# Miniprotein binders against E3 ubiquitin-protein ligase makorin (MKRN): the designs that were tried, part 1

No score or structure here was measured in a lab: all are predicted.

Target 1, 323 residues: E3 ubiquitin-protein ligase makorin (MKRN), of Arabidopsis thaliana (Mouse-ear cress) (q6ids6)
Amino acid sequence: MSDRILCKFFVHGSCLKGENCEFSHDSKDPPNNVCTFYQKRICLYGSRCRYDHVRAASNLPLSSDSESLDRSISTTPSRHLQQQGDNNDGDKSSNVYCIHPREYPICSFAAAGDCPRGNQCPHMHGDLCNTCGKKCLHPFRPEEREEHTKECEKKQKHIEALKQSQDIECSVCLDRILSKATPGERKFGLLTECDHPFCIQCIRNWRSSAPVSGMDVNSTLRACPICRKLSYFVVPSVVWYSSPEEKKEIIDIYKAKLRSIDCKHFNFGNGNCPFGASCFYKHAYSDGHLEEVVLRHLGSQEGETVITDSIRLSEFLGGLQIF
Structure headers, positions and changes below count from the first letter of each chain, unless a header shows other numbers.
F, E and O stand for the ipSAE by ESMFold2-Fast, ESMFold2 and OpenDDE, each averaged over both directions (binder to target, target to binder). V2 = 0.75 x the mean of E and O + 0.25 x the DockQ between their complexes.
[cut] stands for letters that were removed.
The coordinates of atoms that the task and the answers printed are left out; those that the model quotes come from them. Centres of patches stay.

## First folded at step 1 (miniprotein)

Design A1 (from A3 with K37E E40Q L41M R44F A48I Y51M E58R E63R F70L L73E I77E R81K)
Fold by ESMFold2-Fast, scan of step 2:
Structure A1 (fold): chain B 323 residues (1-323), chain A 87 residues (1-87)
Amino acid sequence: as target 1 above (323 residues)
Amino acid sequence: SPEELRKKIDELVNEAKRLIEEAQRLLDQGNPEEAKELLQMAEFLALIIEMARRLLERGDPERAEEYLKLLRELIEELKEKLEELKS
């Protein structure tokens, strides 16, 4: 049983709790809710959090002295308090700080979609986000507005893709793919060279028929069962596509994931990869430099070393030494 | 107490390490999509452990206990992921 709030992890294809999830796995339920932990500076899930991270706080009239691990400009002492004006007091003591509008928190209820106080709310309501329909955009924090807009559009695009994908059936087993019994089975297996839909299990079973093992990249087993077009890789996806651009995005995201993993066939330059320049995996020599492809004079598009170390998951926690 | 909480954190850290090691063995069998998800879980696990220990050092056992609850939740998610990989 899940709640009526759409699970963020389910939307992004990452929810591992299935039927035990406290949140909805029905794409029709509302997707966004404000994360209370983020407001209290204790949410450590980042992009994995099921709730929206909005910089909003209720019943906090002061921008200073919050329980915060924040290095943001919330320091009152750094403000300039010039008073150019006639006040009859010689000893200027004020218990009222003139704070920049950027420092005012937006209403968390309005940011979550509905404020019960409406126009009579004492807190500042954010501007309407056209994508999610929530008043969550801070009028005076353009960086936060830009960040929200990008993430919100990405999230809504994925929700729309999930809705559009619900009725797609596997060409082999004829089941609706996203309605299969287990979360692991609720994935598409995309072929790069054709648009025939398969569930991940059926296309992988097709390709893994022993004793052939698919080491021959021109094998008929790497051809689509329906149209016979050759595709070297099966791309797993929790959503289907409605345009070539959407398909390319799904494939490119998967390629980016594989570019962080060393190709076992290339074996750091000591082996030969049968896929060559078409290989999705990382072709790196033992000293870490990447194999040059004949047509690549653009330079490196990905140079983040922390991503390329993903294969050391068991050593990741130990190697980083938590102090 | 802070000392009991440190012991509980150490026990959960050891459990998490065993689960991550098991996950890595399964990923070595060629599931690249799962590798990124497990890496993200390991990153969150490491951050939660670090924050819990820092809070205990700063004399905030109540806050540390909240982080310990998040750690338990992530460990359960990691166990679920391992079961998914085994199927």
Scores: ipSAE 0.000, ipTM 0.221, lowest interface PAE 13.3, mean pLDDT 63
ESMFold2 (binder alone), alone request of step 1: mean pLDDT 78; pTM 0.700

Design A1p (from A3 with K37R L41Y R44L L47E A48L Y51E R54E Y67M L74I I77M E80R R81L)
Fold by ESMFold2-Fast, scan of step 2:
Structure A1p (fold): chain B 323 residues (1-323), chain A 87 residues (1-87)
Amino acid sequence: as target 1 above (323 residues)
Amino acid sequence: SPEELRKKIDELVNEAKRLIEEAQRLLDQGNPEEAKRLLEYAELLAELIEEARELLEEGDPEEAEEMLKFLRLIIEMLKRLLEELKS
């Protein structure tokens, strides 16, 4: 029958439509469907898109269409030397009228799982991705194959983690965390020093409700409500972990997001941060150089000062997805 | 508050139209690939704003308001990209 497609936004805890969503919020449903807007290179949602971003037949002009009498020397007619057909620059070109297989789009139906035309399809069918079961791997674009495989495995791992996290209850309110009403409430609050589960709201409320006993900022920090182990930061996550490696990955991703934000307590070297080397925020002096300490949890960002690239749509969508 | 949400939707529609017009002008000024992509994104944004209006008409003002907050963030991002193309 007509199975529902798993909502990508629900998987990442970011779906704005909640119960009114046209896509499935049941983690048991299959996650894969092809985004036609991405194929046309106009998908505004980027990583927030409900559909899978695959480069398929509708992304490029149809070369196996009934209109195959095109005089184009390539599937892309925007070539400066199109009318010449020669290798004026000394390049070894044997046949400029040949459409390179790399330029052919893959069949959108095959990329979505099943092509109704089968072996009679005029479009090139991609190779099977063993992770998603779709014929979405382009035979002649190894860069796209590798990128898809990495993203597909990451997506499947995340969906599996979401499934495994469904029954986890908050130790404070006793509700199943991923069953809460709003996206903001459907998040775990991870503590670095223990494995007791809390929803983000309960652990934040617990920490903010603690009486401030002095001017020392360290005195405002709270231990775990259950085991009393001190954890300086609460790490928000849309999934729980089943291994120490998964926990570290969640924490490291969060640290990477905070790394670009100047630490309020460090105050460009004019203040003292109670978290020291364990601080997730950026400890930079007013001239931009990082604090001279051994930062075990920031490894890859140590050394020469790096200028971050300009703001992009995908960065805004990524921020909204985790927020 | 539904009347206020309708007014917010109208404001976002006007903002999206302004971004489309500015992107079109940049196309004429010699940055065709980047400006065309920005134009296509702004046109898609206008369609999403109409979805928010439809949600409001169906009696889900809270979901419509959350969608408008998201769309406003996208508009701000597109404004920044447009200013970068101008410079």
Scores: ipSAE 0.000, ipTM 0.176, lowest interface PAE 17.7, mean pLDDT 61
ESMFold2 (binder alone), alone request of step 1: mean pLDDT 77; pTM 0.690

Design A2 (from A3 with E40R R44M L47I A48L Y51F R54E Y67L F70E L73K I77R)
Fold by ESMFold2-Fast, scan of step 2:
Structure A2 (fold): chain B 323 residues (1-323), chain A 87 residues (1-87)
Amino acid sequence: as target 1 above (323 residues)
Amino acid sequence: SPEELRKKIDELVNEAKRLIEEAQRLLDQGNPEEAKKLLRLAEMLAILIEFARELLEEGDPEEAEELLKELRKLIERLKERLEELKS
């Protein structure tokens, strides 16, 4: 037992008392991070408390451990339960209590990537996350472990997708899309029915071009400029894809976003949407019920798309002046 | 003159056709996906050049001339990218 207990605030780099601190600023000294006052519900300091506010396990391990831990969380610093004694003359027992392992805090230094105390650290080190390489997984909190693993994998997948997308050029302007001048211009415009890459501006401008009489305008202006496959929606994305599954994921995320917005063409059942079942927007009647999805024989080819804003093709191409 | 613009359109169409042929010859070289991409762009530009002809016949020679000027810039950049593939 040392009279020198490691300062909690020094460990986090936040101690305001400096050399006048009553606790040790030597990382070799043992920490005492458990607040016994909080466990007795008489802690006056709340978030300013130097000790960790953790919950002790209940006295009945087979009946209400999880319930007591959940329901005994106090928002008031000074409160006591009926079972809490006030005449504890022997303060020695206040340092001996049963606490569930899930309530132990993990070492914040190890969780950040590197603990200066290494294997000699008195705090519990988390388990290694294979994705980020940090000891940030709590051994006794499986729900937190699962949540971290899912988020960490998503983050790493996104970083890899960004790296793979760096060299992709717009099929119209030939610029590397992610190298364009402004963040708003560093977006792909995905077509659902083909894999030709376009920057968002070029494909949207192309689709808004004025129609040409005597031609199949839908296949040349409303469809992909390269392969002429008709795609009703342009899907904005900050990353490109390397597989059909990745493409579907990007489209589904955008589709989910648009599903909350009422379709102006459907107009609560009072109009006709040219996109039909292929529409990404919400087709809901005025009473809130959704239009039934009818599978069409030729999919997107059955709907006629209307150009709402007519501009001359020369105006569109003039706007591309990147060359 | 509409006759002069028709000649410019024919010249640019023939240049686009030469670039299509050049891209086709590069399909089996060290970067076939890039060659395929440039081939598709060359074919698209040929279509847009024909659109300039339609503008001229519809009575918009000023608009046709401006479009041809922009398409010439795109053709020059395509030529640069095809030369890079040869290296």
Scores: ipSAE 0.000, ipTM 0.244, lowest interface PAE 15.4, mean pLDDT 65
ESMFold2 (binder alone), alone request of step 1: mean pLDDT 81; pTM 0.746

Design A2p (from A3 with R44E L47K A48L Y51R R54E E66R Y67L F70M L73I I77F R81L)
Fold by ESMFold2-Fast, scan of step 2:
Structure A2p (fold): chain B 323 residues (1-323), chain A 87 residues (1-87)
Amino acid sequence: as target 1 above (323 residues)
Amino acid sequence: SPEELRKKIDELVNEAKRLIEEAQRLLDQGNPEEAKKLLELAEELAKLIERARELLEEGDPEEAERLLKMLRILIEFLKELLEELKS
């Protein structure tokens, strides 16, 4: 085994040393090795350094000025900010001849959690993600960093929610919901207007019950078995919630799934939906345009104006009739 | 309190009555189909306000308050629709 490092100038056909080059001109040798001295701002070799001069990108939102500096890095991966000595300083490092740091792949072992090569790895190690604990954040690809952070936080939040949901029992059958025999049975049926827990099967069975004489069957069947608050939709979920915000997130995810399905009751504008603006299904006309939604502002006691709800014209034609 | 909810119901009844009166005036003007729809919606609103009163009398002030909150949002929507029909 040789500890030879692939010549970055050779990769771009720009090496001036030819056969006398100190670096490998064999594509089988590992590309790049990060200069730790440059990262500490003490590298004395400048553009002649055999290691790649790469810096981690800022994790803070970038201003237009910081963005301009980041773009400057994109043209000179060998940029040496504190060089003043014997070498050709500044912009004489070729913009075209070097692989941009953005193009360097991060070490897949470090991105998976642990790199067996440690600090001696020839590949660039990503920055630490505080959520998953892996070195998977590319220092020069802010779009990928943002995407990973969002998805990683979402996954960890889901895992935590699953753990917190393990002991929740159905109010009807009294079984721990996530301990039921089949995956289809290990789901909660959330009601939008109350916090009483039900497994999906028990609340569906309640809603499909036979008509009761002398009662409004629709009103009765859509009421919570415990508190009798009306909830028009049962939201299936594999997790329970610990806050109103978490509940809203679960409901909104389900609404997003149903928004692609045309509402049977709205019937492309030819019918009337009894759920109106509360309907989870898509209210689209025959030409494909969506029903016009009117947003209302509710003033707080402290003078803040907040958009709190949306109402559609179809809502009154049957959506609120509980009489 | 039940007394506060009764006052809110009376306020909504008065607002719904004004909306019905305005919609009836517009029925004689250049958008009779839209004015008829507004009138029908305002009359339905009045029925829902009376349901809130019934819920309060039945001893369900929480459900009455929930319905009143929804009705407040609906009446503001109908007021905007009324202004649009006037323009």
Scores: ipSAE 0.000, ipTM 0.141, lowest interface PAE 16.3, mean pLDDT 63
ESMFold2 (binder alone), alone request of step 1: mean pLDDT 82; pTM 0.750

Design A3
Fold by ESMFold2-Fast, scan of step 2:
Structure A3 (fold): chain B 323 residues (1-323), chain A 87 residues (1-87)
Amino acid sequence: as target 1 above (323 residues)
Amino acid sequence: SPEELRKKIDELVNEAKRLIEEAQRLLDQGNPEEAKKLLELAERLALAIEYARRLLEEGDPEEAEEYLKFLRLLIEILKERLEELKS
């Protein structure tokens, strides 16, 4: 029986395949295995790849059994199989060839959790990551180790939050939010000033249907349906929070993501954005200076509309149902 | 009047929904590059519709009328693109 790999896109609420996905949508399953195509610099999927991209050395030392019917690559330390490298100087006549240990890729099987060859593996095994339990830390790349540890802790915290969010129901429709049919529906709409849970669609519908007429633009935004506290933002999230600090992190991440994405309508100052300063996307001119931006007004406008591949048309149509 | 503007927006929304559904069918048929352009235009249309509706709620009918012109332009562009993909 093969272990299922947790779908990277499901974890971030962006998997469009649903039941037809070849990766697991059960948060109990382990996260992504290492992408071997990226290690060989062949992976064409970039950030869309469902496997983890671990940095590879420029020269990959191939390891295989000699006299194999299917392969003839030798693992002997011969200079004819490997370049002598930068560390080979006339001062070290004893060195026939050298590749610095930093240049070797770690064993992808050990990095995925378990290597069938164990201590007899010809590839370098990484050190154990205490967070994910995998031997994925390169012993000679301290920058990569630090980056992995930080990202792995964030990933584990996110997966834990996803597990804890599974039973949360929308205060309006009473459905379990993360159990809804489409990715667009499997999102919380967070209000900044209260902690009442809503699915994104219900809070959008509430805000679009309420009669609002005011002289102050700030007064045109609606209160929470339950407690009537005014919240100027509705923040989409694929996970719920357990603390004010976690809530602030979700909100700040959303703001940062939208401000990093160039607005298609603004088009670097060459076009016009109908939403102006209320647009959540980056309004940057060709020389890189920013137009002033305020994250308010748009209600249901989100980074998902720009980040989403064309196949997310169903989420788009969901927005139009409000009208 | 605000009610007349709302009716015009609702009519444009219904036409936009029909066009978007046609674009989705073309995407399913394996024409992804041109379908992506249609979906980008549909995205702009959805945002403009939401903003026009918001302007009506906020009491800015003059600005909403300007956005209705923008909505009509986007719908015409979508129709032209959809016809190009069909035939």
Scores: ipSAE 0.000, ipTM 0.160, lowest interface PAE 19.8, mean pLDDT 61
ESMFold2 (binder alone), alone request of step 1: mean pLDDT 80; pTM 0.732

Design A3w (from A3 with F70W)
Fold by ESMFold2-Fast, scan of step 2:
Structure A3w (fold): chain B 323 residues (1-323), chain A 87 residues (1-87)
Amino acid sequence: as target 1 above (323 residues)
Amino acid sequence: SPEELRKKIDELVNEAKRLIEEAQRLLDQGNPEEAKKLLELAERLALAIEYARRLLEEGDPEEAEEYLKWLRLLIEILKERLEELKS
């Protein structure tokens, strides 16, 4: 059977006719003569449109969308500034469509992978990210698209590195490192000067066999057990590398973390760090000033590349006779 | 400038019309899935058009200049999206 038209007064709970109403009181029935293009924001006719321009829902994003549920905003008085009510006629129609496109939200379900509403979803679906396969790229926020793409590629490289690292065995215990029983044990201990694989526990145990007193940075215990190349620091990592560039990235990330931690050996200028310019930890004086590093340029006649070494100022001055 | 913004609005309106006409052709040919994709792009263009028209009406030259810079980037994104749909 065909077509009942939804009662507009019933939708607002104000129909006075009840059962005697000539229109439908079933919310599933269609409203009368509504412009579907206007509801989809694609009506180009404006005031010349023959159909009623009715907005389905208030899909306006709040300019200060509070993602925090625990905000005690008792300090900002922005309540009760508008005491004028009662007019349902068209006053805001001109302002309703002056939202910058960047402010429209994208569908959170599509951004998470798949929208259950599919092509019938009333919300804008983002563009497909080819890296993660989700419709999470906002069509009107190029800065967010760039940020997502960069972060997503980083995450995908990490997943690939984890897969490639699964079969790597520790040179000491011969166990597959990422298959060990506890999360703390599922880490590589990278040596900066060689490519021999060790689990973090085995290389730390090897190094802790040194005498407790008198730290000797040239100790054989700081050399690789296999090739005997000296590495001052053991770099913990949850992934192994396939290239020198990947290895450098792992080391640089760890080095950056340690640069935020004050060096115990330097002790704010009151001690001497045996690692010097090679130290990963922060060398800061008690007043907050960083120990100065002097750059030295090496001769370049053998090539067109200038080789530069960094030397700490205290090392450059030497003998301490003048400070 | 207001003249440059008006030209960009006209470009977007023409592109939106082309998308709607192509979507109608696809619907008539029994291809509703492809038609829906084109209508989604038309909807995005309509949002950009409405905001641009508001800036033109209000006469805010500083905001209009910023929007023109942003709009050039948006047009490139939409061109990429159209290329993806064609292949």
Scores: ipSAE 0.006, ipTM 0.526, lowest interface PAE 9.6, mean pLDDT 67
ESMFold2 (binder alone), alone request of step 1: mean pLDDT 79; pTM 0.710

Design A4 (from A3, 13 letters changed)
Fold by ESMFold2-Fast, scan of step 2:
Structure A4 (fold): chain B 323 residues (1-323), chain A 87 residues (1-87)
Amino acid sequence: as target 1 above (323 residues)
Amino acid sequence: SPEELRKKIDELVNEAKRLIEEAQRLLDQGNPEEAKELLEYAEFLALLIEIARELLEKGDPEEAEELLKRLRLAIEYLKRELEELKS
């Protein structure tokens, strides 16, 4: 990239590299791009970063005055330089720096894991995140702490799921799925009705053994090769599951994605979808209306236990039991 | 040289930044599963790039150069995965 990007530290008179600086010390050059690493709490250089450390999200939910109601006296070392000049004429913004504690950047070295400067570091160290073990939680930005905690826990769950999935072998090719040569091959193909593991390629090859046009949805090719339980869709996943709840999450995320895609078999109401209520794709008519789901009531022979099923309207009108 | 390594680090930082932004866009466009994984990988690579810079500042240019070689390959891999996700 061009070293004609304006040096942030030169603008503030604090550049330590002088003539050896890799960035421009010419005020005519454009300023640095926003540091996305800082926004993701990854930048190790903090105030020494060549990119601008700016938060994209507003930290103001119309309430920027909560601290004014605090009766506790708290003195924080902040940079506050007031111009003690004559009259001021109302224009002193160019020579005055006021930093609110919430806007003070945390040490990027500590946020990345370990600060080589330790307790002698001039920058504010974040609080420890128990999930990642890094001092990346800003003491004065509760909204960012909450966001980090949620994302960090999600990332840790994913890493743990990957570790638990490492030894799972495809039931067809017998290879460890996550150890395959290419990333595209390092995916599981989940079946909704059973727990037999397959790599995405093997189960797709199995399913593609029949012509797509005119294929019966109850064919053996839509059944598990091992247990023969029928599953209409193959769900791709980069991790395996350890519980029914985890499996449901994987399937539900995939269903949400497919729900935005018009069903080919339903064909805007002009066709019949053999999957009915089990279909992952969007069943919408040409005017945009969604197919209505009809509840079906089933009574048990005990008289007091009742089962209620839901079915699609098209299935109700065309396929229910008749006398 | 340390100056050449700094240039390579800055190039990888800019490239990783663009890949993070691209992965975030794909996540926002309704590709949540695979886009989220690639975003996390891009953020992890950005962390390693900063570690390479730290190694260089601590006077360990040989380890920094070795890490940068591995990071270059990882970035190329990430670029291909993001491109495939777009199709």
Scores: ipSAE 0.000, ipTM 0.135, lowest interface PAE 16.9, mean pLDDT 64
ESMFold2 (binder alone), alone request of step 1: mean pLDDT 83; pTM 0.773

Design B3
Fold by ESMFold2-Fast, scan of step 2:
Structure B3 (fold): chain B 323 residues (1-323), chain A 87 residues (1-87)
Amino acid sequence: as target 1 above (323 residues)
Amino acid sequence: DPSEIRQLEEKVRELKKAIDEAEKLLKSGDLEKARELLIKLLLAVFELYEEAEKLLEKGNPEKAEKLLREIYELALRIRELLEELKS
């Protein structure tokens, strides 16, 4: 039907709406849409807005000095209007000349890719971003230009990773992971010590399987089914990686998110967490101080904890503003 | 002027109906008529956006802000349909 705009939150793996989302969860669709309302300080959705917010410049030139400069500019147009003999111009109450160029919003159509009015457009067109190919860089806000470039490169790399991840098959079920029937199933389960791909369901099922009598239960469950390298945790991800640095970033982001969520098993010091120092969740006492960490490897039950708290994790990720 | 806001609200409702008609033309395979209509609607949405911006200055900023948001959403719909026609 309609060509949809790629969901900002889906790109970062945090869309709460899933299949009910009004924006596209297809990596083929255009990734960015500039929020014009945010540029004019009238966007009410804040971090929940599905369009890209251009951040305001930190330097605000104040009132009186701008007023004297604006009056000089206004005097010049007034002379022009007088020369044309237009004493009753309907626009003479317009104070467009009094707005500093930094405060002008850029054309939302040019920022989205193409402006149908081209060079005849009355709105200011942004400069071309070489990364996204859109005229979305504000000429007079260098701080926003730099921030956009950095964020745009990050987003483009993630979109490229999504594209490159489309053909990756689970080593267990042999299905293309990102082509599975439900959004919940379209996730990788990363192991830290090897690069064998698994869908989240297959690796969690394997980790949760009852071991055959006489086997080393812990070693078998924590070992990769293919290479048998030991990994003490499974990291869900909507993208695969192309480098060790990308893999580390995925793992670190996941751990950071879970560290902000209070551990149900630790229960503010009143319970016992079976994962101890290996737990990804926050072990904080009622007064807010963190449990002192002693390195102990207790990874045999990791999959059970992650599966049990999946709804909580999904809700947490949907609520986060991801950079 | 309250009359100007009411007129803009009516124009926005007309634009919504016209976009729905463009989607129907696109679904029925009448791509040429859909493209012609969408280009006309894109010009109209620019005009409505400019009118809404002017109303922000005149004294009903809350209603003008709501209309400006609605017009922006309609502009995105027109843009999406035009991009679909390119494929």
Scores: ipSAE 0.000, ipTM 0.119, lowest interface PAE 19.6, mean pLDDT 64
ESMFold2 (binder alone), alone request of step 1: mean pLDDT 83; pTM 0.790

Design B3b (from B3, 14 letters changed)
Fold by ESMFold2-Fast, scan of step 2:
Structure B3b (fold): chain B 323 residues (1-323), chain A 87 residues (1-87)
Amino acid sequence: as target 1 above (323 residues)
Amino acid sequence: DPSEIRQLEEKVRELKKAIDEAEKLLKSGDLEKARELLEKLKEAVIELLLEAFKLLEKGNPEKAYKLALEIRELLERIKELLEELKS
């Protein structure tokens, strides 16, 4: 089991396995381990792989000897060619097989941080990534270097956020949220309109509570228990935030995730979603076309029948052009 | 944002008063002033309806929806009064 290797998806708040995850959800465990299956070009998990995808070292080294290579003598290159002669006058020493440096695989041990062969390694060692401290950057593949740098910086930011979140307490139960007994309970429930911390269970309980008679039911259920600011959705997160920008990133990631999942209430056009255009889930018809933004009537009126059918702006204009 | 909803509620109340004034002008026989006011109010009600629809994507869609319905009723009232002026 790879319990001691930090789960890549947990670090980004997207791990769906919770306590059943085979990788560590402890920020103290090492985050960047090299995927050996990817190095053999047979990793079936792709972007879902919990290990880092780094180029593999060659099984057959280019040189059989550890002899130092003399650099080719470089004289000023002249672009002037004065070759005008017959095609049958030339040397027969034309068989030189040159592999472009881009095709050389980097050493997998150096890419993982430590090569046991050191400076005598026959494989090409990658350049040092200043963010993760590993020699995993291919010298001749700038696109891969850029991609690694972006992903590595993003991963380290999230690890720091996770570490900073360890002492955050729920405003209701007063427990440290990330120290709760079960992994499923170690999640924050973020409210969009305020910064009061809640564990996912306490805010879910608040929202599922029976409304007090005489109160605005919708406002009471969707209001923060502490400051009463209204937030229509609860965003689950394994990390807390230290800035408005971090909070926005957490919310945007959650919205993006739900936009890939078909809404059960919309049911491919055969049902009615009470959240309408405010719904985070995907509203797609059976043919794959997305629903146009329309308003739906939400909740029940105390003395009237509720209509949950979609309403369009054109119905409110009574045939008038808005142009 | 609850402040934007309250501001829209205030604008809707002012629009209702203005429509009442236009209806009084129509009943008193001041048809030219009634027509001018109703045409201006038609433009204003369309603007308020678009504002209400923008608020449907914000933090209080239930109240925004209620305001959109109320604004729609006001638009129909303006249209009815304008048709009376043509007859």
Scores: ipSAE 0.041, ipTM 0.587, lowest interface PAE 5.8, mean pLDDT 69
ESMFold2 (binder alone), alone request of step 1: mean pLDDT 83; pTM 0.783

